# VH-VL binders against Probable Brix domain-containing ribosomal biogenesis protein: the designs that were tried, part 4

Target 1, 157 residues: Probable Brix domain-containing ribosomal biogenesis protein, of Methanosarcina barkeri (q467k0)
Amino acid sequence: MLVTSSRKPSARTRTLCKLLSRFIAGRCMTRGKMGMQELLEFAEGGPLIVIGEYHGNPGELSFYDEAGELLFSLRFTDWYSKELDSYWFSGIEPKLAGQGEIAEAFKVFFHFQRVENDKIDQLPPSSTLIVVGENDIDFMGSGKSLFKLNLRGFKKY

## First folded at step 17 (VH-VL; from u1 with light chain A50D S53N S56T)

Design y1
Fold by ESMFold2, last read:
Structure y1 (fold): chain C 157 residues (1-157), chain A 117 residues (1-117), chain B 107 residues (1-107)
Amino acid sequence: as target 1 above (157 residues)
Amino acid sequence: QVQLQQWGAGLLKPSETLSLTCAVYGGSFSDYYWSWIRQPPGKGLEWIGDIDHSGDTEYNPSLKSRVTISVDTSKNQFSLKLNSVTAADTAVYYCARLNYEGYFDPWGQGSLVTVSS
Amino acid sequence: DIQMTQSPTSLSASVGDRVTITCRASQDIDSYLAWYQQKPEKAPKSLIYDASNLETGVPSRFSGSGSGTDFTLTISSLQPEDFATYYCQQYYSYPLTFGQGTRLEIK
C-alpha cells in the first residue's frame, strides 16, 4: 500500500508519511504534481492513504480503495515518543487490536491479523501493533508506544 | 543513542565549492530526514536543507541555486555542497537530525568553514 | 518565509532571577515552535518543543508557553550554567526559520 500527502507538505507531514509507511510496511511517495489517477497507478492495485493538512500541518488521514473511492477519513493530532529515537522497524506487518468502528475499518482496509487485548503480552518481542482506542490510535513497537494519533473525528463514506 | 559526526572543508577561496560530510551512528538512517544548518560568526542560525535515504530533498530558497545535498545510504552518510562561495558563506556548518515533530535533535559537532577575502 | 523575532536581543541577570524571553512569529504557527540553548563553541541543544514540552533532562526551571504568534521561554530561578544564547525555531512551514537569538549574561 501507498502513503502520500498533500502537495508541498510541511516538514511534519513529510516525517509522518515516512513514519506511517515504515510502520505498516508500505511505501511513502512524494506526491509532486500527481493527481489521483496517477497515484492509483503508482499504488499498483493496492490501497492508498493520503495525509491531509490543516493549516499546513498533518491533521487528516484519508483512506482510498484501489479504485480511488474514499472509504473513510480520520481527523487527529499527532504525538511522538522518544522511544522512536532508538527503534528499528522490522518491515513486518503490524497486528491490530482494539474495538469499535475505526478498528473494523482498519481490519477491512489493512487486513492485518487481529489480536485480543489480553494476548498482546504474548506477542514476539519485536512485534508491532496498532491499538485502536476510544480517544487515540497507538502505534506500538517492542511493547512501547512509538507514536499516536489523537482522534478528533471519523467519517465513513 | 544517535550520534552525528561531520568533517570536510575548512579554508576556501572565493568561487570554490564547499563540501562537508556527516555520518550517522547508533540509529536508523532510513527513518528520518537529515539537515544542514549554518551559523555565521556572531550571528543566528540558517536552515540550508534536508534529505532522506531515498534522496528526497527540501532546500532553503535563499540558497537553492547553489546548494546540493546528497546521500550515501550504504554508509549512512549525507553531504553538503555549496558552490561559488564568497566571504558571506563563512560560518559554522552543522548537520542535524530532523525529528518527527519538525525540530532538530541531535546535532553534529559543527565545522567552521572560512572563505578568504 | 515566516520571520521569527526575539526580544530582548540581550539581557543581564543575577542568579536566582526570573528571566523571560519572547519570540514572535510573523504569522500564526500554531504551537510548532522549539527553543534551543547554545553555549559558546557548542552546537545548539534543544530545550522545549511544541511550544511547551520539556526535552528529556532539561531542568524544571525552564518552561515554555504560547501559541499562534506569541511565545515565551521562562527560567524561573536563574543558575550560573544558564549563561547562553537562546533561539526559537518554527517548524510550521518551509523554510524552517530561527529567531535572531537572545544572549543571556549572568551577573
Scores: ipSAE 0.820, ipTM 0.917, lowest interface PAE 0.9, mean pLDDT 91
Fold by OpenDDE, fold request of step 20:
Structure y1 (fold): chain C 157 residues (1-157), chain A 117 residues (1-117), chain B 107 residues (1-107)
Amino acid sequence: as target 1 above (157 residues)
Amino acid sequence: QVQLQQWGAGLLKPSETLSLTCAVYGGSFSDYYWSWIRQPPGKGLEWIGDIDHSGDTEYNPSLKSRVTISVDTSKNQFSLKLNSVTAADTAVYYCARLNYEGYFDPWGQGSLVTVSS
Amino acid sequence: DIQMTQSPTSLSASVGDRVTITCRASQDIDSYLAWYQQKPEKAPKSLIYDASNLETGVPSRFSGSGSGTDFTLTISSLQPEDFATYYCQQYYSYPLTFGQGTRLEIK
């Protein structure tokens, strides 16, 4: 999977691109002057996540399939934990927990292994987890929140 | 915890090329953007540019034509080159991590570079 | 580029004083502002981020406020170790820019 940005991303957009790609064991690149077709080529036939900006900072994730079709998008504000300072990514794909439209969309898009909420505490300490909540998406590592996306909107196409 | 150590030439003549290197310890080099900032004596701070593990860079437009930031992933190091230096480039140069919030933390110890004929 | 202007450029105060430093952005930067403290021959140290969030380990006498274009750093009761130069920095957009600094010295 490829995570990319707007054409002239802010520092926060670039860092989110890097962080998100690391978390999902994907690749990251700053979009620059690349058009959608170029991005798809760079993605080598894989799906694409584009980080859009609102008011000059990251505020939207757009999810594209292999054909370049927009599947769904999320509006959000970002939050980062100080736990990130001491966290080391293992490169292992995260698991997915939660319910609702977003969780289902993530399931279809990422194909990550699902975990029930009551089983989260049983995961190995080295595991990473995406928890889709009603108001936010929590990206967890070692049983701690690493960063979150506070949900502002969801649109399915 | 992440620590930065930097080194490079401290005395240059006009028209020479400034060259500094920063080494990253105690943290994941690939997880962040790494920046150079300078501070002329008695003056404020100026962001020079940044780079990540993949070589993605941003430069301050005021210096872009003379600046090159590079990365050596095998050593967890990144470097600054500033061409055609003048007295105006005399400053303490800092390497720093650009954290996920968008500000700088931590910083290197700084390197004084003096340009004098 | 976004210009950051601090006020005042320098000020004298005594231990125990309440001190306020202002930073103004040339355009709206929401809350994407950090404050740094710098002592002589040392690198800057982060104090505040996102305009009002206190960095870990920073004394509670430091506080930040503001959004949009006008921001303030406040030291509620100045301590001897607080005499230093303070900088604001915006990270709303590239290029990243700093205020010119405020030198806080002993009266």
Scores: ipSAE 0.864, ipTM 0.941, lowest interface PAE 0.6, mean pLDDT 95
Fold by OpenDDE, last read:
Structure y1 (fold): chain C 157 residues (1-157), chain A 117 residues (1-117), chain B 107 residues (1-107)
Amino acid sequence: as target 1 above (157 residues)
Amino acid sequence: QVQLQQWGAGLLKPSETLSLTCAVYGGSFSDYYWSWIRQPPGKGLEWIGDIDHSGDTEYNPSLKSRVTISVDTSKNQFSLKLNSVTAADTAVYYCARLNYEGYFDPWGQGSLVTVSS
Amino acid sequence: DIQMTQSPTSLSASVGDRVTITCRASQDIDSYLAWYQQKPEKAPKSLIYDASNLETGVPSRFSGSGSGTDFTLTISSLQPEDFATYYCQQYYSYPLTFGQGTRLEIK
């Protein structure tokens, strides 16, 4: 999985690219002048997440399949926990919890193991988890929220 | 808790190359961008540039032609080189972590670099 | 580049005073602004981020406000340890830039 940025990303876009890629056990690359085909080649046939900017800062995630087709996009505002300061990523793929269109889109896109909401408490403490809520997406580690994307929009193509 | 320690030569002659190194302890080197900031004596702060573990860099346009920031991932270190120094480059140089919010925390202890003929 | 202009450049105050420092951005930077405190021969210390969020461990007498182009750092009741130089910094876009600083001296 490759996470990339806009062509001239802000500092926060770059850092979110880093963070998100680490969380999903993927790779991060600043886009620069790369076009879609070049990005797909760099992704080595894998899917692609592009972080778009809104008002000069990260505000959109666009999800592309292996063919470079845009599948869906999210508008968001980001929030970061101070827990990140002491957090160590294990490199293990996160699990996925939640319901709704976004959760289903994530399920199809990421192929992460699905966890039912009533079984979240049974996960090992070291687990990472993406929880798709009604108003936000919560990226959790060690049973704590590490960062969130507050949802502002969802578009399926 | 992330801690930064920095070192390098403090006295240079004009036209020489400034070289400083910063080591990262107690945290993930690969999860952040790392920055250099300088402060001339009695003056304000100037961002120089940043880099991540993969070598992705961004430089201040005012210094880009003379600045090179590099990483040594095996040592969790990143370095600053500034070519063709003049008296205007006399400053305390800080390394710092660029956190996810976009500001600097924590900072190294600073290194005074004096350019004198 | 985004220029950050602080006001005043320096001010004198007494312990117990209410102190206000302003920072103006040359363009709209939303709330992507941090405040730092720097004491002599020390590295800057982060106080406020996102214009109004208090950094962990920072006394509640410090507060930040503002959005867009105009921002304010307020110390509600100045303490002896608060005499220092304060800087604002925008992280809206590259290059990252700081205000020129505000030196807070004891009257």
Scores: ipSAE 0.908, ipTM 0.953, lowest interface PAE 0.5, mean pLDDT 96
Fold by ESMFold2, last read:
Structure y1 (fold): chain C 157 residues (1-157), chain A 117 residues (1-117), chain B 107 residues (1-107)
Amino acid sequence: as target 1 above (157 residues)
Amino acid sequence: QVQLQQWGAGLLKPSETLSLTCAVYGGSFSDYYWSWIRQPPGKGLEWIGDIDHSGDTEYNPSLKSRVTISVDTSKNQFSLKLNSVTAADTAVYYCARLNYEGYFDPWGQGSLVTVSS
Amino acid sequence: DIQMTQSPTSLSASVGDRVTITCRASQDIDSYLAWYQQKPEKAPKSLIYDASNLETGVPSRFSGSGSGTDFTLTISSLQPEDFATYYCQQYYSYPLTFGQGTRLEIK
């Protein structure tokens, strides 16, 4: 999967692009002056996530399929844990937990293995996990929150 | 804990090229952007630019024509070159990690570069 | 470019005093502001991020407030180790910029 941003991203947008791509075991790419068609070619048949800005800083994720169709978008505010300071990403795909429209959209988009909420504590300590809640999406590693997207909206196309 | 160690300081003559290197220990090199910041003696701080392991850079427009930041990912190191120096480039130069919020933590120990007049 | 203006440029105070330092941005930067402490011949140390969040290990006598263009750093009861220069920094947009500094000296 390819993660990129709007053109001329802020520092915080650049770092989120890198962080998200590392968490989902995807690639991060500098947008430069590329249009959508060029991004799809660079994605080499894979799906695409674009980080959009709100008031100059990250506030939207847009999810495109391999053909360039916009499938859904999320509006959010970001939060980063101090646990990130010492965290090492393994490159292993995360598991997916949670319920609702966004969890279903993520299941279809990412194809990550789904885990029931009551079985999360049975995962190996090395596991990474995306937990879709009602008000946030929690990106967890080693049993701790690493970063979150606090939800402000969801739109399906 | 992440630590930054820098070297390459010294006394330069006008028109020479400033060259500094920063090594990263105890943390992931590939998961962050890495920055250079300078401070003239008795003065404030000026951001120079940043780079990541893949060579993706941003530069301060005020210095962009003279500055090159580069990376050696095999050694977890990044470097600063500033060409055509003058006395105005005399400063303590710091490397620092750009964290995910967008501010700097931690910082290297600093390197004094003096350009003669 | 976003200019960051600190006030005052320097300040003399006694141990036990309450001290406030102001930082003003030339445009709305939301809360994307950090405060640093720098002692002589040392690298800056992060104190506060996102305008009001205290860094780990920073004493509770330090606090930050503000949003938009006007920000303050407050030290509620000045200690001998607090004599230093303080800088604000915005990270709302590139280029990243710092205030000119406020030097806090012992009286």
Scores: ipSAE 0.830, ipTM 0.921, lowest interface PAE 0.9, mean pLDDT 91

Design y1
Fold by ESMFold2, last read:
Structure y1 (fold): chain C 157 residues (1-157), chain A 117 residues (1-117), chain B 107 residues (1-107)
Amino acid sequence: as target 1 above (157 residues)
Amino acid sequence: QVQLQQWGAGLLKPSETLSLTCAVYGGSFSDYYWSWIRQPPGKGLEWIGDIDHSGDTEYNPSLKSRVTISVDTSKNQFSLKLNSVTAADTAVYYCARLNYEGYFDPWGQGSLVTVSS
Amino acid sequence: DIQMTQSPTSLSASVGDRVTITCRASQDIDSYLAWYQQKPEKAPKSLIYDASNLETGVPSRFSGSGSGTDFTLTISSLQPEDFATYYCQQYYSYPLTFGQGTRLEIK
């Protein structure tokens, strides 16, 4: 799975690209001058996430299938925990928790193992987890929130 | 706790090449962008550019024609070269980590580079 | 490029005073602004990020406010250790740019 950005990204957009790719055990690539077709080739048959900007900084994730068709998008504001300062990513794919339209879209897109909310505390301490809540998506590692996307909108195509 | 140690260049003659290296300890090198920033004596700060472990760079347009930032990922190090220096390039040079929010923390201690007039 | 203009360039104040330093961006930068403190012969130290968030370990007498183009760093009840130069920095867009600095002197 490939994570990239819009062209000419801000610093905050570039750093979110790296962070998200590491969390989902994917790859991050700077967009440069690449068009969609080139991005799909670099994705090597995998799906694609593009971080878009709203008011000049990261505010949208766009999810594309392997053929380059836009499946859905999320609008958000970002938040980063100080736990990230010393965190080491293991490369293990995260598990998925939560309910609703976004959780279902994530299940179909990522194919991560889904866990029930009341079973989260039974996961190994080393687990990484994406928790889709009503108001945010919480990216957790080692039992701690690492970063969040505070939801502003969701659109299917 | 992430720590940055820098070394290189001290006294240069005009037209020489400034060269500095920064090593990263106590944190992930591959998960961040790493920056060079300079400060002429008694003056403000100027961002020079940044790089990540894969060689992805951004440069200040004011310096882009003379600057190269490079990385040695096997050593968790990144380096600055500034060609054709003049007295105007006299400054304290800092390496720093670009945080996910977009500002700098932590910073290296700084290296004074003096270009003789 | 986004120019950051600080005022005043230099300021003298007494211990216990309330001090206000301003930073103006040449373009709307939302709240993508940090404040740094720099003491002589030392690297800058981050104080405030995203215009108003206090870094961990920074005394509560420091605060930041503003959005868009006009930003303020406030020090309530100035202390002797606050003698330093203060810089703002925008991270809305490349190139990343700093204000020219405000030198705070304790009378």
Scores: ipSAE 0.815, ipTM 0.917, lowest interface PAE 1.0, mean pLDDT 91
Fold by ESMFold2, fold request of step 20:
Structure y1 (fold): chain C 157 residues (1-157), chain A 117 residues (1-117), chain B 107 residues (1-107)
Amino acid sequence: as target 1 above (157 residues)
Amino acid sequence: QVQLQQWGAGLLKPSETLSLTCAVYGGSFSDYYWSWIRQPPGKGLEWIGDIDHSGDTEYNPSLKSRVTISVDTSKNQFSLKLNSVTAADTAVYYCARLNYEGYFDPWGQGSLVTVSS
Amino acid sequence: DIQMTQSPTSLSASVGDRVTITCRASQDIDSYLAWYQQKPEKAPKSLIYDASNLETGVPSRFSGSGSGTDFTLTISSLQPEDFATYYCQQYYSYPLTFGQGTRLEIK
């Protein structure tokens, strides 16, 4: 999977692109002047996530399939834990937990293994986990929140 | 816990090239952007630019024509070169980590670079 | 480029005083603003991020407020270790820019 941004991204957008790509075991690419066709070529047949900005802040994720069709988008505000300061990504694909329309969209888009909430503590210590909640999406590693997207909207296309 | 250690040029003559290196310990080099910032004596701070492990850079337009930031990912190090220095380039130079929020923490210990006449 | 203007440029105060330092951005930067403390011959130390959030280990006498273009750092009861130079920094857009600094000295 390829994660990129709007053109001329802010510092915060650049860092989220990198962080998200590392969490999902994907790749991050600087947008530069690239259009959709070039991005799809760099994605090499994989799906694409584009981080959009709202008021200079990363505020939207847009999820495209391998053909460049927009599948859904999320609006959010971001939050980062100090646990990230010393965290080491292992390259392990995350598991997915939670319920609702966003969780289902994530399951279809990412193909990550889904885990019941009551079985999260049975995961290996090195596990990474995306937890889709009512008000946020929690990106967890080693049993701790690493970063969150506080939900502001969801749209299917 | 992330630490930055820097070394390099102290005293330069006009027209020489400033060269500094910063090494990163105790954290992931590849998961962040790394920055150079300078502070002329008795003055404020100026961001110079940043780089990540893949060589993706952003530069302050005021210095872009003279600045190169580079990376050696195998050593978790990044470096600053500033061409054609003058007395106006005399400053303490800091390396720093660009946090995901967009501010700097931690910082290296600083290196005073003096350009003589 | 976003210009960050601090006021005052220097300030004398006594231990126990309430001190305010302001930072004005030349355009709306939402809350993408950090405050740093710098003591002589040391690197800056982060105090506040996103305008109002205290960094880990920063004493509660420090607080930040504001959004848009006008921001304030407040020290509610000045302590001897607070005499330093304070800088704001915006991270709304590149280039990343700092205020010119406010030197806080003991009376």
Scores: ipSAE 0.821, ipTM 0.917, lowest interface PAE 1.0, mean pLDDT 91
Fold by OpenDDE, last read:
Structure y1 (fold): chain C 157 residues (1-157), chain A 117 residues (1-117), chain B 107 residues (1-107)
Amino acid sequence: as target 1 above (157 residues)
Amino acid sequence: QVQLQQWGAGLLKPSETLSLTCAVYGGSFSDYYWSWIRQPPGKGLEWIGDIDHSGDTEYNPSLKSRVTISVDTSKNQFSLKLNSVTAADTAVYYCARLNYEGYFDPWGQGSLVTVSS
Amino acid sequence: DIQMTQSPTSLSASVGDRVTITCRASQDIDSYLAWYQQKPEKAPKSLIYDASNLETGVPSRFSGSGSGTDFTLTISSLQPEDFATYYCQQYYSYPLTFGQGTRLEIK
């Protein structure tokens, strides 16, 4: 899948695009002047995530299917751990944990392996995990939070 | 721990091209954007531009017409070229990592480039 | 471009003093501001990010505050090793820009 940005992204939007794409074992690109059709072509038939900006910085994720249909969107504020400085992504898709509407949306969109909350501690230390909580989405690696998206809104289309 | 080491010519004549290279060690080259910043002697800092492993660049408009930043992913290196230098381009040039927050850490050791006739 | 203006350009202080440096942005940059410390012949060192978050390993005597257009770096009790030049930097939008610097000298 492809993660892209707004047309003139801030530094933080660009870096989040890269980070998110690495975490989900996808590809990233700065959108530039590309339209939706071009993005879909670049995605080679895969789904598309667009990082929109709020107040000039990353604040929205829009999830598009292979046909370019908007499925759902998230409003968020981002948080980054210093653990990222020493973290190496393996290129393996993360697992998905959590409950609720957003978790279900992620399940349908990403097709990541689902992990029950009570089995998270049984995962190998090298595993990456997306934990969808009530107030945030936690992107974990090596049993630690690498970065989080603090939820501000959710829209399903 | 990410470390940056940089090198390049330190003395140039006007109209020549500045060329510096920065090598990244101890960290994932592909996971970050990498920047060049310069500092004229006794003056402040000026961001020049940044690049990622895919070649996605952003340049300071004040230098865009003269600057080219490139990457060599096989070596985990990125380079700066500044064309048509003048005395105003005399500065210590730093390479740095643009972290996910949007500020620079860590920095290279700096390279003094002096432009004189 | 977003202009960052520091005040003062230079100041003299003594060990133990409370020191305050101000950075003003030409437009609202929310909290997307970093502070750096630079010593002679060294690269800048990150002190504070997101206006008020202390970088790892930075002494607690350093603090940052502010949002929007006005920001402050404070050293609660100046130590000998704190004499240096300090810079603010905005990362709200490109191009990334720095303040002109504040040179903190020993009185």
Scores: ipSAE 0.898, ipTM 0.950, lowest interface PAE 0.5, mean pLDDT 96
Fold by ESMFold2, fold request of step 20:
Structure y1 (fold): chain C 157 residues (1-157), chain A 117 residues (1-117), chain B 107 residues (1-107)
Amino acid sequence: as target 1 above (157 residues)
Amino acid sequence: QVQLQQWGAGLLKPSETLSLTCAVYGGSFSDYYWSWIRQPPGKGLEWIGDIDHSGDTEYNPSLKSRVTISVDTSKNQFSLKLNSVTAADTAVYYCARLNYEGYFDPWGQGSLVTVSS
Amino acid sequence: DIQMTQSPTSLSASVGDRVTITCRASQDIDSYLAWYQQKPEKAPKSLIYDASNLETGVPSRFSGSGSGTDFTLTISSLQPEDFATYYCQQYYSYPLTFGQGTRLEIK
């Protein structure tokens, strides 16, 4: 799975591209002057996430299928925990928890193993988890929030 | 906790190449961008550029023609080369981690580089 | 390039004083601003990020405020260890730029 950005990304957009790609066990790539066709070639038949900027900084994720069709987008503000400072990504795909249309879109897009909310504490301590809530998406490792996308909008196409 | 240790030449003559190396300990090298910043004596700070483990760089346009930042991922190290130095390049040079918010924490201990007149 | 202008360049104050340092950006940078403290012959230390959030371990007498173009760092009751030089830094866009610094000296 390929994560990239708008052209000429800010520092914060570059770091989010890297962070998100590491969390989902995907790849991060510098956008440069590439168009959609070239991005799909680098994705090698996999799906594509593009981080869009609002006023020069990250504010949108756009989710494309392997044919380059936009499936859905999220608007957000980002937040980073100090727990990231000492965290080591395992490269293992996260599990998915939460309900609602965003959680369903994520299930279809990522194909991560889904876990019921009341079963989360039964996961191994080393587990990584995407928790889709009503107001945020919480990216968790080792039972702690690592970063969040605070939701500002969701659109299906 | 993440620590940065830096080293390199301290005294240079004009036209020589400045070369500094920074090693990262106690944290993930591949999950961050790593930066060089300099501070002329008694003056403010100037960002030079950053790099990640894959070699993805950004440079300050003011220095881009003379600067190269490189990485040795097998050693968790990144390096600065600045060509054709003059006395104006005399400064303390710092390596630092670019955190996810976009500011710097932690910083290396600093390396004074003096270019003779 | 986004120019960061600090005021004042230097400031004398007494222990216990309330101190305010100003940073002005040449364009709107939202809240993408950090403050650093630097003591002689030491690397800068981060104090405030995203304009108003205290870094871990920073005393509560430090506070940051502002958004857009005008930002302030406030020390509510100056302590002896607070005499240092303070820098702001924007991370809204490349190149990343710093203010020229404000030297805070004991009066």
Scores: ipSAE 0.841, ipTM 0.925, lowest interface PAE 0.9, mean pLDDT 92

